# Designs tried in a protein design chat: VH-VL binders against Counting factor-associated protein A (cfaA). Part 3

Target 1, 212 residues: Counting factor-associated protein A (cfaA), of Dictyostelium discoideum (Social amoeba) (q54z64)
Amino acid sequence: QFISIQKYDFSGNCKNSSDSASSFEASSESAAICMQNDLLSGIVTNEGVCLIFNEVPTTFIISTKGDYIVRSIYDINDNNCQGGIIENKAIEIDECFVECADDYHGSTYLFSTETSLNYPSNTFMEISYNGECDGQWKTSFNYLQYYIVNKCNVAHEIETHTFSVGCNSTSSWVSEYAGEVCTVEPTVTTSYPIVDNCGDLDNSNFIDYCNI
Below, E stands for the ipSAE of ESMFold2; O stands for the ipSAE of OpenDDE; V2 stands for 0.75 times the mean of E and O plus 0.25 times the DockQ between their complexes.

## First folded at step 1 (VH-VL)

Design n3 (framework fv_nivolumab)
Fold by ESMFold2-Fast, scan of step 1:
Structure n3 (fold): chain C 212 residues (1-212), chain A 124 residues (1-124), chain B 107 residues (1-107)
Amino acid sequence: as target 1 above (212 residues)
Amino acid sequence: QVQLVESGGGVVQPGRSLRLDCKASGFTFSSYGMHWVRQAPGKGLEWVAVIWYDGSNKYYADSVKGRFTISRDNSKNTLFLQMNSLRAEDTAVYYCARDLRYYDSSGYYPFDYWGQGTLVTVSS
Amino acid sequence: EIVLTQSPATLSLSPGERATLSCRASQSVSSYLAWYQQKPGQAPRLLIYDASNRATGIPARFSGSGSGTDFTLTISSLEPEDFAVYYCQQSSNWPLTFGQGTKVEIK
């Protein structure tokens, strides 16, 4: 059983719900909508994997408990999930919800479980897997993250910047845009070769896959 | 306080292998892309390799491609460089360095923190 | 690869003088150019990123300018601790590349 996390574009408002700068909520007019054409990126993971949540730098482990997915959250500086759990957050399976990083930026999420590995087409995928890398990542992967090609994403460390991801069989690229929307002309495009051969390492290995 | 500490350097014969480690502390290691940069004695800086924050993307300088492998273990806050088929031309001080930006798939990599370096000497 | 050419190779000046260091790229790097200072036996230290932004803790006497292919690092009034080797670095295209360095030495 796999856990699927899908991130969708959110065009509504996030507002500070208290005097604390760390407490943000979607406004009452900003209903959560998880439409397939608004899908930006996603993660497919096994249970117990220490993951980074890409909205805000936090670490967490995901597990299933009955009809819920439980996200166990660790300190932002505990990147191996070996410290104390700060919070356990229950997430309803197949329920669309908004998570806000700040007053301006939020994303819509859908958590689901899958009995077989599923991922969308027109994606650039980054795949982590364990043990000896034999090239059969579908049976040995730890987690994978995908980006829908040519979709506009927010760069959270630079809240006024956006980026899009593209790929082909030999290369991937990231186009960066100044401002909150992706323009026709990017300010810069950085290209990388597709890494489809992992090293024979004692620990986890990583590869790229352009699923076009 | 951000710290990067390299280890594993030493004297090695041509054709042999060596692994360098870089232990990170004082920041969320899993949020940052990491680089290896080297400097031959009396020469300038040469970029060697990069690995993204989640290990999903790696890129190498042509001079080391096929011989060196960059990897990371986010559970141990450690960056690695496995160096195979070493040549005299690989003799250098090797630095690990952190990307200025985190969770960044844009590839803009000025290096805001560097380790103190570890010397690798490839000599017969 | 993008080649960065620094000039002059060596700049001999006295404390209190203005230093002007040049970095030229073989093709446009937009504003994705950084400057580093390196003293003997030490790791490089980031001074300037994105052509003109001063890194944390860097004194106001250091400033960067330029875009595209022509970049300048200026030290408005040299202090004794500023005599070092300076490197430029581009992050616009793979592979990442450094200039060959400019040595700023005491006259």
Scores: ipSAE 0.000, ipTM 0.420, lowest interface PAE 17.9, mean pLDDT 78

Design n4 (framework fv_nivolumab)
Fold by ESMFold2-Fast, scan of step 1:
Structure n4 (fold): chain C 212 residues (1-212), chain A 123 residues (1-123), chain B 107 residues (1-107)
Amino acid sequence: as target 1 above (212 residues)
Amino acid sequence: QVQLVESGGGVVQPGRSLRLDCKASGFTFSSYGMHWVRQAPGKGLEWVAVIWYDGSNKYYADSVKGRFTISRDNSKNTLFLQMNSLRAEDTAVYYCAKGGYSSGWYRGYFDYWGQGTLVTVSS
Amino acid sequence: EIVLTQSPATLSLSPGERATLSCRASQSVSSYLAWYQQKPGQAPRLLIYDASNRATGIPARFSGSGSGTDFTLTISSLEPEDFAVYYCQQSSNWPLTFGQGTKVEIK
């Protein structure tokens, strides 16, 4: 069984009290909406894998319990999830919700479960896997992270900066913009070759896939 | 244009406290994570602590956890490090460093550094 | 924590020669590896970020390569001002860690 974490565009403000900065807003018709057209990025993982969440730097394991997906959060220095659990956050399966980093910045998320591997098209994907890099990553992956190409993403720690991700068969790139929108000329564009062979010295159980 | 200036270093006895300040200019201070990195005399670099752009999240190296507190005042473009229960092994030059970002994610590389301020902990 | 091991500890070279510095991580850091230069009495200076991107103002003779666990900093032709200590640093996992440094000194 796979667990899917999807991040959607969030244009609202989080509650402006310090006590609410780290809390979740209850998912409801009036609180948060996770529409497919607003999907920005996501993670697909097997249950029980130790993950590091780059947007909010935490270490966690995801498991399923009844109608909930449970994130077990570990100390930021615990990269193997072998220490004590700091917090368990229960999230209703298929419930759209907002996670706030501060009074004004947050992201909209949807957690779901699937019996078969599903991921969206028009994505750049980074795939972690076990075993050989021989094109069989769909049956051997640990987790994958994807970005919808050419979508504007807000940098978590830089409120005035945004980025977009693009790719083709040979390269991926990240364009960074000074501002709240990705409509002006990027200040920096960084390009990387597509990494798709595990036999090279530069590859170590991670591959890139441009799913255009 | 970007400048970071540390102050507050000096000689202190073990077990005492000291506060370091870092004044920033030339960039939008409130938009970036800030770090403290130290270097003992003749030794390499050691990351000490980080504080997020809005002050909401903080992380520390195990060697200083529970003794040091990082904070910031965005209205004054100033970063602070409160150092309590100082030990001889805390003797180092302390650098204020600005966090860099790539692909919209926190990367923790340091694109600008202050000049450093020397803290000597000795009897 | 991720341990970064730099080799060699010391490189003794002459101006005009090529310098090749290695940094090995105890586990994959993907491309989240930076290189710094430090001269005596000075703060470190960022040279390379995200394994291969030159920082603003850094001369073209400096280049970075690698991914995963094995990284290289290359100085194509040493200038007198390049004799310094060089550090690698990872930002893949908390805590952030530095290598022990490679000293590039005059032969």
Scores: ipSAE 0.000, ipTM 0.451, lowest interface PAE 15.2, mean pLDDT 79

Design n6 (framework fv_nivolumab)
Fold by ESMFold2-Fast, scan of step 1:
Structure n6 (fold): chain C 212 residues (1-212), chain A 125 residues (1-125), chain B 107 residues (1-107)
Amino acid sequence: as target 1 above (212 residues)
Amino acid sequence: QVQLVESGGGVVQPGRSLRLDCKASGFTFSSYGMHWVRQAPGKGLEWVAVIWYDGSNKYYADSVKGRFTISRDNSKNTLFLQMNSLRAEDTAVYYCAKDRGYYDFWSGYKYFDYWGQGTLVTVSS
Amino acid sequence: EIVLTQSPATLSLSPGERATLSCRASQSVSSYLAWYQQKPGQAPRLLIYDASNRATGIPARFSGSGSGTDFTLTISSLEPEDFAVYYCQQSSNWPLTFGQGTKVEIK
């Protein structure tokens, strides 16, 4: 089965929120809403496989236990998850929660399970391989991360800068804005070629997919 | 808006202990991993230690492992570095540094977007 | 640990000239490399993260490229405020490591 982690736009007020909230702990006191029209980005990964995600300083397995999705953390040098578990962190399945960076910036998250691979249309996707990159990513990927194209994302939660992602068959791009909304002209747009074949990896374990 | 202010530096003799504090403001301290980075006089940057947003995980450079302890108090927006068994080669400016991303499942970046002014620690006899 | 080697140690250039700084890793760091600028008496400033993404507020004259073991920071046309020491940093493996620095100085 697959684990789905979705990030939604948060338009609420963080000023009176608890600053002790943890994104890895279940919360039963916060009211949050996760509407599909507010979806910004997401991650899909396989359950029970050893994951190395370089943006997180650890090696882990994501699994389900009762009503929770559990991340089991291993030593950073244990790249096959054969050693002892250092820590377990749990998030309640199918419950929205808010994570606030300051009084004015926050995001909502939803963790869920899927029996089949699901990802939304109108997305730019980065697909990770932690094994053989055979060109059949739907049956052999490690995890994938997607961004809804042309949606406004916070570039940095303590800054008023935002960004949007776009793509076509040959390129992806990130447009950065100097404000809290993406309605002004972008300050800068950076373009990257689409790398959609294993032969084009150039020491990278990622391929790109423009799903428009 | 974001501020990190280090304190506790000074002159100490080899073998002694010293504690550094870093007071944070302008962001939700409890949502971010925090680091200590040092720089010996006239030398380059050396990463020292990290502590995750909730205090659950810590990593150290080999040069300080077993001697230094990183900790945090989220209720006081304060990061600490307890330095024991100090050596002459620990002489450096110590910077408190904020991790760029949340240390959640997928957004830990292990890059330093904001730094304090630094505090000088001199280990001499 | 992953060792980062920066070259050259010193670049002596005039305002308006192009600066090209290199960083080589002892093993692959994928795209998990950042560049920092440090001026005398000041804390470092993040310029580039994930090899090629400019941090917010960083001028367009700064650009990063590379993947795996070989990385480059380019300053297309040096301004007076760009004369500083530049460090690369990898975030692929623990411990986190920095290069030794490249000093960009006025000719």
Scores: ipSAE 0.012, ipTM 0.495, lowest interface PAE 8.7, mean pLDDT 80

Design n7 (framework fv_nivolumab; at its last look DockQ between E and O 0.08; V2 from the best seeds 0.00; counts 0 for: pae E 13.3 > 2, placed apart)
Fold by ESMFold2, look of step 2:
Structure n7 (fold): chain C 212 residues (1-212), chain A 124 residues (1-124), chain B 107 residues (1-107)
Amino acid sequence: as target 1 above (212 residues)
Amino acid sequence: QVQLVESGGGVVQPGRSLRLDCKASGFTFSSYGMHWVRQAPGKGLEWVAVIWYDGSNKYYADSVKGRFTISRDNSKNTLFLQMNSLRAEDTAVYYCARGKYYDILTGYRAFDIWGQGTLVTVSS
Amino acid sequence: EIVLTQSPATLSLSPGERATLSCRASQSVSSYLAWYQQKPGQAPRLLIYDASNRATGIPARFSGSGSGTDFTLTISSLEPEDFAVYYCQQSSNWPLTFGQGTKVEIK
């Protein structure tokens, strides 16, 4: 089974938070809303795979009864998740929730499980996988991360700038904006060819894919 | 305690060879791309080479291509630089550096851990 | 290859002053820019990655900004330990390249 992590447009308010506060559950009066049209990005991962989530090495596993997901957080320097677990958090499956960074910034998530590999259309994807750079990523992937094309994302939760991602059959691009919304006028747009670049980087095997 | 320690530097004549070692400790060496960066006396930094976490891919600066070979032994947590046909221009302090995790959208490619360096002097 | 040009070459300031260091790329590097500090006889130390993110343990007085071709490192109030050489580095394309450095020295 696969774990699907979807990130949605944050429209809530985190007035009770501080710079160190976070929450995985919204109140019934302010329940988080995960509408498909508000989907911004996501991750599809196998259980127990080490990946970077919210800037820290993390693994996710499905509980024994299948009723929640355990997020295990590792030391910032433990990029293979082989050291001791610093913290475990239980995440309810199929329940939309908000994680706050400060009074006005946060992320809205939906965690689910799937029996087959699914990911939305109109996405730019980056796939981490084991094995040779041979283009057969679906049989050997660890996790994939996707961004919905032309959606406005917050670059960092405590900074007030945003970005959008686009791609076509030959190129991907990132447009960056200096404010909290993606205006018509980006500050910069950077384009890259879409190629199998497994041999171009120093840290992981991955492949970029425009799923349009 | 994360640490990189270079060794093998010294004085050599032009045309000779030298091997540098970089011993890693305090982190999972086999999970990281590793680099060599050099600095000529009184000058700035120059990237030299990279090797992927499993040794599968290697890249070199044009100035050293064909003369230097980067390699690693993950069972010994050791990075190597074999330097052949040394030239006076190769005189520098050589640092090994740990590559930062890459994310195409966030740009996490940097050198977050450095060794203290080993001096190579190529002189007649 | 991408050339990074730092300015000024030398910045002479007193403790408590604001330092502003510039790095200009010959072509866009998006946000794939890092800043390093190097003191005499020491290895470089990562300050800023991804143009604006402070590395672990870096004091809040250091901040980075910019994207594309123009980048700035700002030290809001210089401390005695901040007098050093600073380098920018791009990781947008191979080969990875560094700027020539800006020396921040005591006036």
Scores: ipSAE 0.000, ipTM 0.443, lowest interface PAE 13.3, mean pLDDT 79
Fold by ESMFold2-Fast, scan of step 1:
Structure n7 (fold): chain C 212 residues (1-212), chain A 124 residues (1-124), chain B 107 residues (1-107)
Amino acid sequence: as target 1 above (212 residues)
Amino acid sequence: QVQLVESGGGVVQPGRSLRLDCKASGFTFSSYGMHWVRQAPGKGLEWVAVIWYDGSNKYYADSVKGRFTISRDNSKNTLFLQMNSLRAEDTAVYYCARGKYYDILTGYRAFDIWGQGTLVTVSS
Amino acid sequence: EIVLTQSPATLSLSPGERATLSCRASQSVSSYLAWYQQKPGQAPRLLIYDASNRATGIPARFSGSGSGTDFTLTISSLEPEDFAVYYCQQSSNWPLTFGQGTKVEIK
């Protein structure tokens, strides 16, 4: 079974959010709406797999329990998800919710389960394999993260910067903007080669995929 | 709203025992690891102990190991610190704090919610 | 145990000035460092987590930077309410540890 976590563009009200970064996990000020045309990015993972992200020290497992998807976070010194669970968070399946970073910035999320691997078209994807990189990523991946190309994203909910992602068969790029909207000329555009062949990765089980 | 309230502090003689309580409200207490942090008068912060979300694991600072016991009752949203064999150097304001991973998926460890603190004075 | 050393111990500045506070770890903590503000008689308040991310409700004048063993908290222009004690804290290894604090006081 697959767990799907989707992030949508936020148009609600966060004005009365708490002063603490971790004190508000869902909006109480407005009803959340998860419209597919507002989808910005997402993650798909296999249920029960230990997830390790290169940019974070924590490890975690995402599983299902009744009507909930449960994220279990492991000790900061545990890189195999075999030690004690420090934190557990339950999210109701198929319920849209808003998570606010400050009074004006937030994101809308939807957690769901799927029996078959589904990911949207018109995306740039980063794929982590489970074990050896053997070219069968669709049956052996740990997680994949995708960005809808040419959509405006917030780099961090508190920051006033936005970005958009693009790709083609040979390159991906990130365009960064100085404000809350991607409507002016980008301040910086950075391009990267696409590594879309598992055999090209040294000491790595990650690939890029432009799904256009 | 999200809140932690400590109680049980007071004046106690060396070698005696004292129990601190910390009542949580406004969040799902059973989903978070909880910590005790203390601060001696005029000094800095010192981490004391942690207990996992389900009570299954605990760690202590070397200065209190074998004397203090952290526990929790998830049905009552309450965190406890049982302090035995108290010493003058245990005199401090004791805070309970919530351990939180901020990001919904990956997170970063910090103490995002703190109680107001309760003063423990160990004096002859 | 990882030791965090904050410098200076006391920083005397006037409102409107820039404050730069340092925190050095005895061994690498990667980016697993947080900053807290504490005013007399109050509990600490989270300012920055994971070295550079501002906590909810924290003004833009506060910023964090650094990785590994050297970290900095910057207040771009001091407001009257910013005169307080600031602590760094690592979450890389057990036991969790705090720096000894930097007091930012009015000159």
Scores: ipSAE 0.039, ipTM 0.607, lowest interface PAE 5.6, mean pLDDT 81
Fold by OpenDDE, look of step 2:
Structure n7 (fold): chain C 212 residues (1-212), chain A 124 residues (1-124), chain B 107 residues (1-107)
Amino acid sequence: as target 1 above (212 residues)
Amino acid sequence: QVQLVESGGGVVQPGRSLRLDCKASGFTFSSYGMHWVRQAPGKGLEWVAVIWYDGSNKYYADSVKGRFTISRDNSKNTLFLQMNSLRAEDTAVYYCARGKYYDILTGYRAFDIWGQGTLVTVSS
Amino acid sequence: EIVLTQSPATLSLSPGERATLSCRASQSVSSYLAWYQQKPGQAPRLLIYDASNRATGIPARFSGSGSGTDFTLTISSLEPEDFAVYYCQQSSNWPLTFGQGTKVEIK
C-alpha cells in the first residue's frame, strides 16, 4: 500500500498561536477544502521510506487500522532517518492537512492511501528505485515525486518568489519569478535535460521524465 | 567506464591564449552540464566556469570573466575552455568535471566525475 | 560570493581514530554543500553531496551533516587511504565556491 501526499496551493487558515514552542498548525479540514485549490505537486511513497519533507527528514507509516498516517520527524541532520524521532504526528487520511510557517504562509496537503501506483498527467516526475532499472523499476519503487507543469509553485513557504515547472520529451525547466504569483516575466529560466538515469553509475536509482 | 581526459595544457607567456580540451566517454555527454575547476600549485580548488548540457547557459568566475570562454561540442563529446589574455595567476592545473544532477533547482552544481587535469603555466 | 571557511587547517590523527571536519558558510547555503577528497597528485573525488548524501561508491565511514551555515564531515574510523585534503563546496549560489581545505595527516 502506498501513501499519497498531494500539495495544494495555500489559501490561508494559519493563526498566530500563543504557544511559540512549536510550529504553526492549522486544524485539519475536509478534503474538499484542499481540492478547491490547484494541485502543485505530490509524492507517492512506500511506508517507512525516508523522505525530505518540508526540508526535514521524515517517514510516513499507516496506522494498524488504516485510519491515519503517522508522520515521524527526525533531526534535520539525520537524512537517513536512523536516529531518534523528534516528533510523531497523526495525520488523518483523506483530510486536508495544513502546516503553517507563520500567520500568512504555509502548505496544504492531502494525505491518502493507494493500492496502485497512478501517474498523474501533465507532470514532471522523479522516481526513486532500489534495484533493477531495466524497465522493472516499479518492482523496486521507493518513492515518486511529481510536479504539475505550467503551474505556479511557491518554492518555500515564507519566500517571496515563486516558480513554475515545464517539460517536454527531451527537457525540463524551472522558471523563477520574483513575485508571489507567476503572472510576470520570469527572472530566470533554467533548463535541464530529461535524463534517463537508469544505468548511470553516479546517478543511479533515479529516473525522471515528462508525463504530458 | 565514465572518464574525462583533459588536454592542451602547457607553458605560455602572459597575454597569450590557450585552448583546453576535455574528452568525455562512458556516459551521455549531451545530458550533463560540464565545469572547469582549477588548482594553483600548492593551493586550493577554484571553480572557473560551467556550461549547460545544451550550451544554453554559461556562468563564469569573476576572475576569468571576459577572458575565458567555455564551450562544448556534443557531437564530439568534447568540452572546451578558450583562455585569452592569460595572466600569471591563471597558472594552475585545470580539471574538467561533470556536473551532478540531483535536484531540479540546483542540478549540475556538484562535481561527480573529474578528469586527471592539465597543467597550464603562465610565465614570462 | 559565499565564503566557506574550513577548520581546522590541519588535522593530525592516527588510523582508527574519528575525524571531524568543519565547514562554515558566510551565509546560508541551505543543504547545498558538497565534500571532496583529494589525495596527492590526484583529482578531487566527490564524497558527499547535498550536505549528507554519500556519492556512489563512498564508504559508510564517511558522513556529512549540517544545514544553513554550519556543516560537518565525519570519518568514523580513519583508514590509511583517508589521509588527504578535504574540501567543502557550496552549490547554493553562483559563483560556486570551495573552502580552503582541511589536511588530514597521519600523526
Scores: ipSAE 0.029, ipTM 0.642, lowest interface PAE 2.5, mean pLDDT 85
ESMFold2 (binder alone), look of step 2: mean pLDDT 93; pTM 0.946

Design n8 (framework fv_nivolumab)
Fold by ESMFold2-Fast, scan of step 1:
Order: sequence, then structure tokens, then C-alpha cells
Structure n8 (fold): chain C 212 residues (1-212), chain A 122 residues (1-122), chain B 107 residues (1-107)
Amino acid sequence: as target 1 above (212 residues)
Amino acid sequence: QVQLVESGGGVVQPGRSLRLDCKASGFTFSSYGMHWVRQAPGKGLEWVAVIWYDGSNKYYADSVKGRFTISRDNSKNTLFLQMNSLRAEDTAVYYCARSKGYSYGFRYFDYWGQGTLVTVSS
Amino acid sequence: EIVLTQSPATLSLSPGERATLSCRASQSVSSYLAWYQQKPGQAPRLLIYDASNRATGIPARFSGSGSGTDFTLTISSLEPEDFAVYYCQQSSNWPLTFGQGTKVEIK
């Protein structure tokens, strides 16, 4: 089984939240509340995979327990999830969660489980492997992260800067904007070649996929 | 254009303190892990410290642990390195660097500042 | 810590020649290895990330290969601007570490 984490655009109101600079304030809603907004990005992972992300503060494993998806959080120096668990964070399956930066800005998240691999079209995807990297990633990946192409993202909950991701068959790029909207020319665009080569593997390899 | 500009370097005596600043522009600073990397005159590169995007997690090289403190102010797009109990061996050009990868782990440094020289001597 | 050993320490070649630089890790780093170029008085510049992927704007003459403990950076035909110091760097485990560098100098 697969665990899916989807990040949706925020169009709600976070008034009366006890927000701080890097705080997280969650309110549970039905999945349908998330789905009325634009999907921005997501992660699909196999259960029990040790995950390390540049944009999250700790190493973690995701698993399921009853109606909850549980993130087991490990020390930052434990890159293989073999040490002691520092904290377990539980999130209800199929409920929409809101993370608020202030009274008017936030992001919505949907955590779900799936028996078959599902991911949206018009995405730039980063795919991690465990084992042979032979181009048949749909049957051999550890996890994947995707960004909906040309959708405006808030970089961090306390920041007013935004970004969008694009790709084609040979390149991906990130365009960054000063301010809360991506409708003006970007202040910077950084390009990367599409990586579709994997080497011999000891732990994990990765590739890019432009799913346009 | 992505820019990282270090400042605060200079000549300091052993045992004293110095703070380095790194001002970021041209990208969404609050979305990236940030690092300090140093290079002693005529020598190679040495990783010093990392701070996660939200400031919640930090890790240091053993040579500076307990003496140096990395911090950031995302509202000002600024990275800091507070250097206490400085030693002659800390003499180096200090670079601010942005960590980038496939949104899993701190993989590589895609942008570097110009560096600021710290000289620890009498 | 993971120790990265680069060889040779110095490589003396002429423009147009092929350069092959080695980086060996004391334990497996999988594919979590990057290569940087540094010219005198300048900050390092990313060339290759995740063992074999060229960074944006890097000419096709630069290529990386390898996995596990043995990695190679190849410059197929040296241009005058390629004479510099090259560093490998691993991100498989903390602390992050660099090799000691290989200087590519004009003969």
C-alpha cells in the first residue's frame, strides 16, 4: 500500500489561530474541503520508508495505525531510522488539515492511503529508488515527490514570497517571485537538467520525470 | 539572480568572538537549508554547520561544536554564524551556501556567496 | 566521518587533452556525491550533483560517473578556463565532507 500526502492551495481564513513564526495550527475538515482548492504538490511513499527532506526538520518514517497516518520522527543525525524514535505525530486519514502562518495565509494537506500508485498529470516528479534502477520506476520506487507545473506555491508559511515549478523533456526550473502572487515576472529562475540516469545502488538512487 | 553576500569578517585575537552575516536575495530564503563552509588559506573546503529551513534543527562539525552557533532570521533573509572562543585554526574564508536536492536530505550546494575572510591572530 | 580521497593531487595537462579525476570514499555514499570547480579568488561552482548529473550551464565536456565508493570526474577536452581546483563532496551522512582537491594545471 501507498501513503499519499497532497498539498492544496489555501483559500480559507485562519483567524483566531495561535500562530507563531514557524508554528503549525491544524484544523480537521472533510477531504472534500481540500479538493475544492488547487493541488500544488504531493508525496507518494511506501509504508516504512525512511524519509529525509530538505524542507522538513527531521528524519521520519510514515506508517498507518487504524484511521491515522503516523510519522515517527528520528534525530537529524539518524539518516537510516535505526535509532530511537523522538516523537510520533498522528494525522487522520482522509481528513483535510490546515497549517496556518497567520490569519489569512496557510496551506491545506490531505493524508490518504492507496492500494495502487496514483499521481497527477502536468507534474514534475522526483523519484527515489531502493534497489535496481532500470527505468521501471513504477514497480521499484521508494517514494516520489511531485509539483504541479506552473502552479503558484507559498515557499514557507511565514513568508510572502512564492514560487512555481516547470519542466520539459530536458529541463526543470523553479521561478521565484517577490510577493504573494506569481503573476508578475519572476525575480529569478533556476534551471536543472532532467536526470533520468541511475547508477549501481547500495542504498537509494533517484531520477526526475516530467509528466506533462 | 540568486545572491548570497557574507559580511562580518576581519582580524580577531584568539579567544574572542565574531559574528558573520549572510544576506540572501533572488530566491525564497525560508524554503532552503543553509550552510557555512570554510576554507583555510591555501587549503581545501571544510563543512562547518547547517540550519534547517525553519531554524528548528542544526548540526555542526566536531571542530566547532560548542563554540559556534548557526542561526537565521527568515523575515530578513539573513543567515548568521556566531563564533566564540576563536582559535588560530579557525582562520579561513567563510562561505555561505544554499543546500539543494530532490526535496530529500541536504544533497549539494547549488549557490555560494563570495566568502568573507576571518583571520585569528595576535 | 566519511573521508573522501582525491587523486591525483595535481594533474598537469595541455589544452585539448582529456582529464580524469578520481574520488574515493572510505564507505559507501551511494550516489550522494557532487563535484565543484574553484578558480583562484572565487567561490566554488557546482559542476555535477548526484554522481552524474550536470548542473545548469555546465558544458557537456564535463561528466561524472561512479557509485558507492569510487567516483570519477571527466573533462573530455580541456579548455583554458578549465584549469582550476576540483573538489568532491558527499551528502550521504553527517558531517558533510569534501575531498582534499585535485589541481588541474597547465603543462
Scores: ipSAE 0.000, ipTM 0.474, lowest interface PAE 12.5, mean pLDDT 78

Design n9 (framework fv_nivolumab)
Fold by ESMFold2-Fast, scan of step 1:
Structure n9 (fold): chain C 212 residues (1-212), chain A 122 residues (1-122), chain B 107 residues (1-107)
Amino acid sequence: as target 1 above (212 residues)
Amino acid sequence: QVQLVESGGGVVQPGRSLRLDCKASGFTFSSYGMHWVRQAPGKGLEWVAVIWYDGSNKYYADSVKGRFTISRDNSKNTLFLQMNSLRAEDTAVYYCATKGYYGSGRYYFDYWGQGTLVTVSS
Amino acid sequence: EIVLTQSPATLSLSPGERATLSCRASQSVSSYLAWYQQKPGQAPRLLIYDASNRATGIPARFSGSGSGTDFTLTISSLEPEDFAVYYCQQSSNWPLTFGQGTKVEIK
């Protein structure tokens, strides 16, 4: 069983009409609809895999419990999830929800379980292996992260900045934009070679795949 | 255990350039965003810049925007700060820093380097 | 940007005394405030995050409280190693900002 975490574009405002609402803490459900055409990025993982992601403050394992997907959070120094659990966070399965970075910006998320792998086309994928990178990522991967190419992504942890991802058979690139839309020239574009062989990134095995 | 080591500081004339390096160890560098924070001698802390784990996003304090460039090389576990058009007001100890666990998911710094001193003087 | 004002600038106390440090924000930062300790020649050390949670390894004598615009760091009984400069920091809005610091010095 696979766990899918999908991030969708959210065009609404997160601001509440109540004076008791806190900036950056508002969680809005006022139009939480996860349409495939608004998909920006996602993560697919096997249940029970120890995960470390950008700007996630700890390592965590994802598991399924009843109608919920549970993230079990471990200490930042526990890179293999063998220590004690610090916290469990639960998200309802198959329920589209909005998470707000501030009163004006947010993203829509969907957590689901899958028995078969369905990958969107036109994606740049970063694929993790538990062991050797054998090129059969659909049957032997540990977890993967993908971005829909040429889609504008909001950098929720940094206000009013956006980015888009592109790739071809030899390179991937990230274009960064000042502001809330990707309609102007990028402020900077950074290119990376496609990693075809298993890289040892501090005891992590990854390859890149441009699925275009 | 997490360790961050800065290097590249020194004395430089106004208008010149300097590059700072921060070597990381003890964690999966490619999975964490990295920050630069500076402190002028005898003064308080000032946040300078951030770069996301994959280089996909960067943000700068207004005081350095257009002059400083943050970058990283994940294959070498190294963070960089290219400082151009240096001014006397840029004189400070520069720290690289990253975040740990916080229930709210906000940016606080539990891992810091020891700092490297940059002195801009004529 | 959000301005953080710390008071007093200097607090002169003896070991065993209680220290109370204030941090006031120019606008609400909710609970997104941290406290750091810095000793001469050293990098800052995180003490408190999200206003009231002790960071890993921080002794129980350190506690934080407050929300919105008014925050307090309390050291219930000063130890010799607690004489240092303390900074508050908000993570509610960009850019991230620090207070100007409170120096806790030995009498």
Scores: ipSAE 0.000, ipTM 0.424, lowest interface PAE 16.1, mean pLDDT 78

